# Designs tried in a protein design chat: VH-VL binders against o27280. Part 315

Target 1, 266 residues: o27280
Amino acid sequence: MDSMNVPEVLEIKRIVEESESVKTFIFSWDFRREVRPGQFVMVWDFRDEKPMSVSLIDPVRSEIGISIRRVGEFTDRVHGLSEGDLLGIRGPYGRGFELMGRDILLVGGGIGMAPLAALADEATARGMRVDALVAARTADELLFLDRLEAAGVNISTCTDDGSCGFKGFAHERLLTLEENHDMAAVCGPEPMMFQVMRILDERDVPAQLSLERYMKCAVGICGQCCLDDTGFRVCAEGPVFWSQELSRVREFGRYRRDPAGRRVPW
Short names: E, the ipSAE of ESMFold2; O, the ipSAE of OpenDDE; V2, 0.75 times the mean of E and O plus 0.25 times the DockQ between their complexes.

## First folded at step 14 (VH-VL)

Design D54 (framework fv_marstacimab)
Fold by ESMFold2-Fast, scan of step 14:
Structure D54 (fold): chain C 266 residues (1-266), chain A 118 residues (1-118), chain B 112 residues (1-112)
Amino acid sequence: as target 1 above (266 residues)
Amino acid sequence: EVQLLESGGGLVQPGGSLRLSCAASGFTFRDYAMHWVRQAPGKGLEWVSAISGRGGSTYYADSVKGRFTISRDNSKNTLYLQMNSLRAEDTAVYYCARKSNYGSFDYWGQGTMVTVSS
Amino acid sequence: QSVLTQPPSVSGAPGQRVTISCTGSSSNIGWGYDVHWYQQLPGTAPKLLIYYNTNRPSGVPDRFSGSKSGTSASLAITGLQAEDEADYYCQSYDSSLSGSKVFGGGTKLTVL
């Protein structure tokens, strides 16, 4: 069996409700096929296939987890599944996060905390100091706070509406955090990631950013996953990029592509 | 309160080496990125090098890459710049500077003069 | 020349307004990177005057103000005083230079 390009039909072992709109689907996994934080898998419901980041990597229990937000027809169908139901999983794909130095800042917006939660586990196991800035529109959309706390992560929160922690956006909260870090990892809405990246650049913190937006493209559909100035294919060369790689991408943070591939402003 | 004090400057011949030190006090040294910025006599400011708070990341201006090495000892609250293969154009006052959370250089030392004789 | 362009000199009389420009490009100020300003009195180290485009550190009088638009930034000094004679530097970040902080060439302010 080609473990990369042929979907394995796996039983949903457990479902964790993370919020009203987010569920984590847990599967038994053979770790002879390596999975790293920042990588994604293709999830197939026997009708459509979509890319999803891996949010839990647990070799001790032989499990992976995939956190899915309900945002459309495919994810609505998957959210309707129960423990014992089957999904096709193909992968993993993409470049995972690299860890360096002695401490790391995680900056996550909404579902972007999913791959960062997996990264937090690896960084903590490696003995790094981990600080997390967790951002969402409202308190009910803050994800993985209990998991991060249990791992010993130092947590700061912010919400657009002020319902939990700092009232404002992630980049505004970041400006009030005085501590410098050896590196950072960022995942969330692209406008948030752009603002966070420029601040981290100005602070001399090398950052890796995950471009999950582009992973909605099927693997091999290059036109939807290709960045303008660099020609990077997110599904093949990403989804994780260093800030220095993204600093020359005219598209990043300025405009996006619609389903037809046309540029539209954020 | 916050103080930065540079030392180690002096006169050196082309091709020579010098090690600059910056003694920091009045703040939690390990929480801040530290920089070296230089200024040639009668000229403007030029950024030279940076190091992250825990020392895991370093940056260099293209003009000094491969010749200069930035390091820090957080247990001694001291920043260093090892300068090798010095050139006449490296002649400058070298400032130690702290980087704020806003990305500005919020505190500067008094500087130490490095003269590379022709 | 410098990546950020400043006029080499500017002058004014006491009580007047003076403006110092800092002109960048799409790889620095035009990319969205922030601008900071430093004052260097003769024989002294630079001192932070304006940070994050518009903010003043404690102790800097409101006669000093900063602004940023497009690919450029400006420092305005109103009510000019003799003790304002100094070199002024803008500073930002340039995305085309890995890890590089860029300074303007500096502007010598003379109070007539």
Scores: ipSAE 0.776, ipTM 0.900, lowest interface PAE 1.1, mean pLDDT 88

Design D55 (framework fv_marstacimab; at its last look DockQ between E and O 0.06; V2 from the best seeds 0.00; counts 0 for: pae O 10.0 > 2, placed apart)
Fold by ESMFold2, look of step 15:
Structure D55 (fold): chain C 266 residues (1-266), chain A 118 residues (1-118), chain B 112 residues (1-112)
Amino acid sequence: as target 1 above (266 residues)
Amino acid sequence: EVQLLESGGGLVQPGGSLRLSCAASGFTFRDYAMNWVRQAPGKGLEWVSAISGRGGSTYYADSVKGRFTISRDNSKNTLYLQMNSLRAEDTAVYYCARKSNYGSFDYWGQGTMVTVSS
Amino acid sequence: QSVLTQPPSVSGAPGQRVTISCTGSSSNIGWGYDVHWYQQLPGTAPKLLIYYNTNRPSGVPDRFSGSKSGTSASLAITGLQAEDEADYYCQSYDSSLSGSKVFGGGTKLTVL
């Protein structure tokens, strides 16, 4: 649809402070324009435009939520906004998560829990059992714990500094969990996702992982979100990929590319 | 003590069928993916099939796809392998193996012999 | 036809050190997938010897050790004993194959 290529200017209905560095911006949304967990939108602040994952999908209240971590100039400006202020939204874009079976493991690192929180709501609404491994550097950065608990999600936490739950990395905690799930959904820092994918593949758990790459057009035309050696476009074939698709991607977990196309380490 | 006991092997003609069973005890069966691994006489180990702990996902080696079906009954702590359209190259000892959290096969049964010959 | 390549045999005298190599490719060990090792004594089922590249299950003595580098892995046995005479298999995951789990061809260790 043509209207999805031009940002719709929407009023910020509500702001939820999820942590010191993360806010969720809530907008009214007409769900005749369908949104799936794992899809993203382009957020326009009238100067610049960045892709952001949808963290809340609430057709009953006609609301969509977008969680944004303060990390640079664009996100600093957006974090300075108030309820009633305007943002441009175009989308949704990309391939969302697919649910299968009767139980699911979510593995989220930092802001990567945002799309997984939306997925958890859908999975619990379908009557699935949902286990979540929520990871961060510190306890203060663990996201969506109250929301997940209220939804009936079984939560395990880990923090790099040990301030909450298991002390260590998400994949180290995963190795100590005995249960074998019908599927998993993974989102977070790419080095974490690489390690988690490796373990899930070896456990015979089908996994979907959500990647982040630089985007410009968001509709698959400009090639800015392409993955080396495969030609996959994160905005079109992703951002959610099956682990089997990512095992063919040489750069996954190794490096990324900046807007100038230069390889940079994770 | 983890125990895995295979049964159902035997002599069968090419094109025939067998159903293997593996009785499990000493652990919470539904928490572990289960696998079949086979070993032809005098040869090495070959992975055959896997099933997730809850039974929702299955995997097969190319050599057996379409002919073998893995399944489990978590209420009976039993793993199965339905083997159809058997060929001479399917002749092997079939092991039931548990998949560990680390991706290894941490426990094995003693195996059941399947012989496919005229 | 083994996806992972092992020498067919190795030998050593009691008390010596032997190593068994396991050579893979970019779609398995070289991708970063882990390597596990199994010991199969004559007439018995395999048993887990080394998991997750370097870890020993309880009851496996520390004279058995594993390592992984690049596209290859190695099993080292020091202080070789007569009871170590067995077949040894490496195993990993290969996402380019529909079968996904892959074993080496096996190595027969003979204690002289």
Scores: ipSAE 0.675, ipTM 0.869, lowest interface PAE 1.8, mean pLDDT 89
Fold by OpenDDE, look of step 15:
Structure D55 (fold): chain C 266 residues (1-266), chain A 118 residues (1-118), chain B 112 residues (1-112)
Amino acid sequence: as target 1 above (266 residues)
Amino acid sequence: EVQLLESGGGLVQPGGSLRLSCAASGFTFRDYAMNWVRQAPGKGLEWVSAISGRGGSTYYADSVKGRFTISRDNSKNTLYLQMNSLRAEDTAVYYCARKSNYGSFDYWGQGTMVTVSS
Amino acid sequence: QSVLTQPPSVSGAPGQRVTISCTGSSSNIGWGYDVHWYQQLPGTAPKLLIYYNTNRPSGVPDRFSGSKSGTSASLAITGLQAEDEADYYCQSYDSSLSGSKVFGGGTKLTVL
């Protein structure tokens, strides 16, 4: 078995509180192991293991960041950890984002901004112009605004309740944007991504979207994250997909699987 | 110069079918979403259907959903509208229109007349 | 019956200023969707007149101006000329119709 599949026990170097429900855990990283925005790692708290997106890639400081939203027992335990505590990390896994063109649009919802924040850093470092539509239910759930601004990203915000920026959903705000882009990267709630993809397709903007599914092995063997009809494995062929690929995925934006693998509507 | 030329209009009986075409020139056809907009005699404009530049996404007004099918052949720079189960209320001049980067219709054809009558 | 409401007709003398209103709702203009305007001369196809609320395409004189506020948009024509006699349509999106593109009912402008 490849050494990359063995969890490395790493010390939490520092913790950044992004919001009330989201923390970023920073780890020292050996960049001989390449990591790309859009890829994920498996986080092991010595009881359970969950996939988490990489939200920070800093080759200068030799650090990576993993942003975790508090949503269940596993994340509750992780959120209870302190600097200096240990976690097991294996990876990275999956297909990350590809950058193309000069102007890029990022559309993110909630914790979906995690991989996009990492992508924004890379894009701006490459001299690309980056526009980001950051969406959340409320203003206090908007993530990485200061970080994005510091990186030179042009930010538009959208909130369901209108507490910050455009009142409405991300796809609705997108319709009001006048800028064209060479490509787009999208990550967030799947219904949001579905609507955003439709608009981007209509505008003929190449788009990459990051899917979220329950993953166990992360190496494409267990089938837990397999998408209906296509056989795509989110952990292997994804989690980043081109819009053309997702157009072939029947379940995209329509239904999902629960932890037991049962089909449930969005 | 951008040009759009509609064809295929004519007289058809209720329940009949008709296929409209729109020949495009003067721009990179696949880079633009295309639309059909119709106008009944003496009436206003009504959006009918849209298709993305690459043809991967299609959209329809409720009034034509299930009866009309929009398609395109980018190799021929041509937009199509297959109209089935035609009704009297479908009588109109049908325009093909290019969708701008801002979401407006920046170029229009001269239209083709479709008359549905017994 | 149109989602966007326009006056059926407006009129003015040459040199005057006329305004055409486009009244929407919270599901379209009021939601923040952009408004576009089209001019249709008698017996011709529509022509884009104003895009993205206030912008003029090349070739459109500065006598034409667009504005948007709240749930409504407005087209203003200053220095009215005989050739301005036409039908004018506003256009936007509506969230209650699954993001369908919607037109106003149209306004016939008569130059007296």
Scores: ipSAE 0.006, ipTM 0.516, lowest interface PAE 10.0, mean pLDDT 92
Fold by ESMFold2-Fast, scan of step 14:
Structure D55 (fold): chain C 266 residues (1-266), chain A 118 residues (1-118), chain B 112 residues (1-112)
Amino acid sequence: as target 1 above (266 residues)
Amino acid sequence: EVQLLESGGGLVQPGGSLRLSCAASGFTFRDYAMNWVRQAPGKGLEWVSAISGRGGSTYYADSVKGRFTISRDNSKNTLYLQMNSLRAEDTAVYYCARKSNYGSFDYWGQGTMVTVSS
Amino acid sequence: QSVLTQPPSVSGAPGQRVTISCTGSSSNIGWGYDVHWYQQLPGTAPKLLIYYNTNRPSGVPDRFSGSKSGTSASLAITGLQAEDEADYYCQSYDSSLSGSKVFGGGTKLTVL
């Protein structure tokens, strides 16, 4: 058994409350195990194990952070923990984001802003110009705005209900952004990512998209090896994919499949 | 007023090289992706190449990949297309085109004629 | 080898309505990619006529309109005028061609 696939029991060093439903758990990390933005770890609460994107990578302080939204029994238990409590962490896993060019656009929806916050830190540390479009259903669900501002990121917001910034969806706000970029990174609900990808493809901006639902595939837990009949192997290449790869995947953003192979709309 | 002006076209032998330029004015050049689109005599439009606003990303049609190189100089508001290993089928009017935030080619130059002939 | 199919020609009389079709596939228009239309007058560069399926740039008369449904798009021209005699091209994006911008073969409009 490879030791890198065994959970290491780590102490919660600090907890940051990002919103009513989101917390970032910070751990000391040995950076001999390299971590890149867009990668994830498996978080074990000694009952269940779930994949979580790395939202903070700080080699100066020797820390990583993992942002977790409260959505069910596992996340409720983890949210009940305090500084000093223990969690099992294994990884990192998966394909991370690649940075290219001089300026980048980040488009994040809800908790999808978590891996993009780590990418923003790396891009700004490299001297790149970073524009972020931060989208959520309501103002209370917009994440990492203070952290992005502190990093020197140029921020645009949009909310479905109009409670902060542009009233509407991320792709509608994107159409009103004037400047082109050398690349984009996108993470959020799959329908949002599909709409954003199409616009970026048409604007000559290469985009990388993080597919949260396929993080388990990268660690070999996936029950499906392909997204569609083209033979595309999600387990080999996720969770971060180039738009060129995803634009050839028939089901992306449209439907998923049930156990019988039937199409189920989003 | 937005203007795009191509230059550098001419007659060249098969296997030869040529460099096209496109001088842009009337807008903030660095904020827009730029494209080359060609049209062979009596034929339709064919997309050739694209470059992102800051020049960090480039794209090529399969027919020109490995032979053509797109580049830009944002300090001079100029787009370039370096064409190597030219073939008879590269004979066309080459248009410089600006890419809008909606993905359309919203402004076009008047074109420059490239003839590849012995 | 055009992945977007247009009729090679269409004709109409002054004042009439004409439509130009642009037929794609599941890898372009059918995938959800947007359609733009360009007008090319004889001896001139193409000019943007319709963008993002249905929108007109400033200066384009309202007698030009665009639509998109399924794997196809259509350009409608009402109240035909002699100056509309031109080549018309649809354009989209095709995911099967390594992220290529694709044009229809073009339609020559003759005003009789």
Scores: ipSAE 0.783, ipTM 0.911, lowest interface PAE 1.1, mean pLDDT 88
ESMFold2 (binder alone), look of step 15: mean pLDDT 92; pTM 0.946

Design D56 (framework fv_marstacimab)
Fold by ESMFold2-Fast, scan of step 14:
Structure D56 (fold): chain C 266 residues (1-266), chain A 118 residues (1-118), chain B 112 residues (1-112)
Amino acid sequence: as target 1 above (266 residues)
Amino acid sequence: EVQLLESGGGLVQPGGSLRLSCAASGFTFRDYSMSWVRQAPGKGLEWVSAISGRGGSTYYADSVKGRFTISRDNSKNTLYLQMNSLRAEDTAVYYCARKSNYGSFDYWGQGTMVTVSS
Amino acid sequence: QSVLTQPPSVSGAPGQRVTISCTGSSSNIGWGYDVHWYQQLPGTAPKLLIYYNTNRPSGVPDRFSGSKSGTSASLAITGLQAEDEADYYCQSYDSSLSGSKVFGGGTKLTVL
């Protein structure tokens, strides 16, 4: 618990370039402060602080990894850093994934594969059978395929343009997968997660979904997405939720909120 | 050819117990979620319980929670329903049904009759 | 009472078109969950007739079709035949606490 709520200034030990737009930053970590798949940390570049999912948890090497997609000013600055440079890391925070049963399906879209890669490592270490459906717009945006393969994961891919694997969306590919699972974990764009969740619900596969927009709620900052239709705040510690919990959030997959708190379609 | 064959039905007194079995053949049993669906005489279909393909997740209708236990033995291609504390309202034909990748009950057994009567 | 509402009966003459409605709510069909339809001939087990809103299993005649809109779904039967006389059930998933799989109350189709 000591220093968990105070940013520690850590040296970037190694950087892995996952794609043109995604890098994994690796830090030495003291595992007296436990980290679990599905949790996030606050990354501080000494100007701004942003939540980032933990994508590598390696107690043997005493390392954690944080995968960051380049999407704006903060992430552009972080992508400009080199090994040996410093970042502030605070955490971990949030509710991690729960593992149950004998097998698990992972469904990841884009950078959503980051927390699922860490989960795949834990699931395989526990002797579970792991199947992963990895989705992206193009083949070059598929993430962690080599890492998942090295872990013994059975991989299915789909791309919007058909450049790798199934041509189409994750939920369309999911319908062609014959095997049932004891549970699933899903992370990616919210519309993708909504479609995948309903199929898994109908297949009797309990699903956990990781929602980035709820990461701030887990650190005590309640976002505008926590209001229900009655105007009452539904404050729950995220970012990971079971599908039955999301059935009470009618805006999931349909609407987001702009800075003024107004509902905007996806 | 997919086949599901239920057995274990019969007459039982209120408060009694009964175990239903469903023998599956013609498909890879462990890859499919399985359900029990019942139908009281002259009434509609009511879902009772479901179990994931490897047996790690189970689901129950509120009417049977705490009284019924679904299980499966994938080495024997067999689904089970242990029914305890039976009530008159549990009287029904019990169907074994396979859940498809699309979430439909794509194959059904012929059903086994459970009568709870004094 | 079922959470999916079907008319208790419907009737038609041979060769006619009939439709059977299945009315749900925002927690099931309205949430986006899929609708499946089953045909039950007297004294037999239910048989899958339509799955995933609009799809037909092999062996089901193209006279049977399904649709879904808003909080409701419909089963359409064209060219009605005597052997279509049966009970028809819609089925979906409900996100409410009381259970995940829900059936409509059933519709008895009579071919006059």
Scores: ipSAE 0.755, ipTM 0.899, lowest interface PAE 1.4, mean pLDDT 88

Design D57 (framework fv_marstacimab)
Fold by ESMFold2-Fast, scan of step 14:
Structure D57 (fold): chain C 266 residues (1-266), chain A 118 residues (1-118), chain B 112 residues (1-112)
Amino acid sequence: as target 1 above (266 residues)
Amino acid sequence: EVQLLESGGGLVQPGGSLRLSCAASGFTFRDYGMSWVRQAPGKGLEWVSAISGRGGSTYYADSVKGRFTISRDNSKNTLYLQMNSLRAEDTAVYYCARKSNYGSFDYWGQGTMVTVSS
Amino acid sequence: QSVLTQPPSVSGAPGQRVTISCTGSSSNIGWGYDVHWYQQLPGTAPKLLIYYNTNRPSGVPDRFSGSKSGTSASLAITGLQAEDEADYYCQSYDSSLSGSKVFGGGTKLTVL
């Protein structure tokens, strides 16, 4: 039996290379501990601990997957691991996505597609119609396209450089899509999410947005994941928020905080 | 050609009920969010209610919440507004409007007059 | 009264330029929400005139233009014609009102 203060040491069962910079690490999971799309776990390499979104939830195989982009020392070390190696996992934590209606839109940027891929699996399994707008800087950074296609998702792509699909940003591509939806789920860079949220609000599409901000502690003990206007703690009250909650937060889409707590523009 | 045609307006006493209809043609109705916007005689425009394309989400102005119900029948290309507990201040021309992908009201019906009076 | 404030009336002579303001706040235009403009000719339904701050629908002359800055937006009409005599409404979205569409109070344009 675990406690949220003690990670469970799990063996890496399988590694999937999603791109040159992204890998999905798959672990056996005891589903007596519920995991929902949009939740995260703390990944411990026996030196540092970092939050990672759950990207695969597979009760049939009794597996979860965690997708990690290589961006620094911790992620470089984790990317160097092999099947059979051990990692500490604790969680899950946070508020997951809620599915409603019959037709949903997913808007993901880069690694933000990871929690949305898990959501797409559950939505299609429930018989929902799923449209996904997958955005990245370049074609090589588009993630989970084959998995989304296999699930029956209707995919639109956009890249900043035009190397795949629409040339431009996610919000610019969204403006060319005329189909209305019952809800949306959005995850990616905060400036992208802010632009997408405004359009969805104006369309009367209720949106859930996942904020994966810098955190120093797993359960919000240090308070560094607080939002300026509401005092929401991402790890305690998020990471998933409804657009109406975020539209009243002055900081959202405008600033972030560095490890010292200073405001830094995007 | 996009067309929206409202019907169901008329004279009703305070506390009464009316159901408005909007017949849509010339576009794939299920793909568009729809709204009701009203205009009291000699006054400005006021948004009343909105519904998503497949009907899974509905929204209401605070002034009508709990009294009005928006609905749609995509098989009949028809939008509805059920108006209960009507008040004198609900007297207005009610317009059916289509919501564009930019969030604007890109097409409007001709309107139907609702008069709440004794 | 209105969350978006417009002057109740504006007037000009044929060929002149008029500007209609739409003043909001930090919860609507100032938050970044987009502004749309509608023209209502006497006895008719409103017609979309400008959408997404600056864009014209097909059939709207380039004499009509929109702009947005800070907490406000403006509709400019150049080369004023008699047919432009109408009521003009701005519209945006306001996060403080449970997420509602909001219209300005309207501006009556008189062409002298």
Scores: ipSAE 0.640, ipTM 0.849, lowest interface PAE 2.0, mean pLDDT 87

Design D58 (framework fv_marstacimab)
Fold by ESMFold2-Fast, scan of step 14:
Structure D58 (fold): chain C 266 residues (1-266), chain A 118 residues (1-118), chain B 112 residues (1-112)
Amino acid sequence: as target 1 above (266 residues)
Amino acid sequence: EVQLLESGGGLVQPGGSLRLSCAASGFTFRDYTMSWVRQAPGKGLEWVSAISGRGGSTYYADSVKGRFTISRDNSKNTLYLQMNSLRAEDTAVYYCARKSNYGSFDYWGQGTMVTVSS
Amino acid sequence: QSVLTQPPSVSGAPGQRVTISCTGSSSNIGWGYDVHWYQQLPGTAPKLLIYYNTNRPSGVPDRFSGSKSGTSASLAITGLQAEDEADYYCQSYDSSLSGSKVFGGGTKLTVL
């Protein structure tokens, strides 16, 4: 992480409404400053700064996209912006996904599909076969289906309420899918990721998982983003971790930490 | 019907090398992760190595890392285990096993005996 | 030694019920990893008997059943028959071992 970086003020070129609660903000980007799927940027609205995953990486058009779910005061203000408005962006930060093999399984829950959409683009550009399991509570919360389909991704869906695709949780749907992928990438609610990781471990599918919680310190100052047991800092050593690293962390999938560092059950 | 047939076992001196083969039939070989599991005389089962269906990922038990190499040839429906720097403790029956969609070993070959002795 | 502990032997008479335990820890069964069971008749390769904690493959009689609770799993055999005399192995995955399937030490079942 680079603590000397300052936000660059960029114009919102285009806004895509992904759902009632999610928008993708697209900016022109100079690719002399490299960005990889799985990395995040700090978004500054001139009042507060928050970490956001990069969901679109398009060197041909010289654009990046940042997908933001409306969950609080900061994100509500950002959702109120229009094309032509300005935001401060600094980064990218964090460890991105690594690709290996000839086929990849993506498992995304809700907004967790954002970094996986960028990864899907890179994997398909490399000639990999991409299977995506897209999970959400309801059909209206499934994200990026049209974009994934346009990229040639093989899509399976599941919703908790059965409103689209398989009725049930991502890990239940995963049990019905083919198991012979060279690797997997997983991003979504931590309880979902924990269940999916265990199945992939049992199948000897190496998986990378993206933990986007508690990125309070983008420059490596640890306080809020430390994991139990190992002392991993999501902003410095993540947000992407291999499954074998996370399987040794007692905190993963069982409890989280609030802004004060207190343990809270999922 | 699913059939797995191991070959290539035999007597080897310590420090020597040996290559095991497993001929598969009765299923679409490239769609299954394959494993080697061994059993020393009078002892229990020990997982040795695994390879994904299309060969992009390999895993090894700590006891064999750096010495054994798993590979496959999907055009020939054949799984291989190249064993180098063999030790007396590698003496075992080596089984070829297919992994099912629940992470279990649903079909096993008959095994091939590897004896490492001077 | 094995990270999954099984009794080395168990015995019963024809028609009786026997159970074989498989005791793990927080890094395997206690972590939530699934348990599978294999039967190995003398001089033969292992055969899948129970998968995914409780499920039977086609051809396995319903007198074989599996269960899992906490850090342990159990295989139950009811209506014991002479042909059940074999070694039985539990198998799971261990998160403290890199990429590893782990087997129990095995249990020799003697009938009569």
Scores: ipSAE 0.310, ipTM 0.691, lowest interface PAE 4.1, mean pLDDT 86

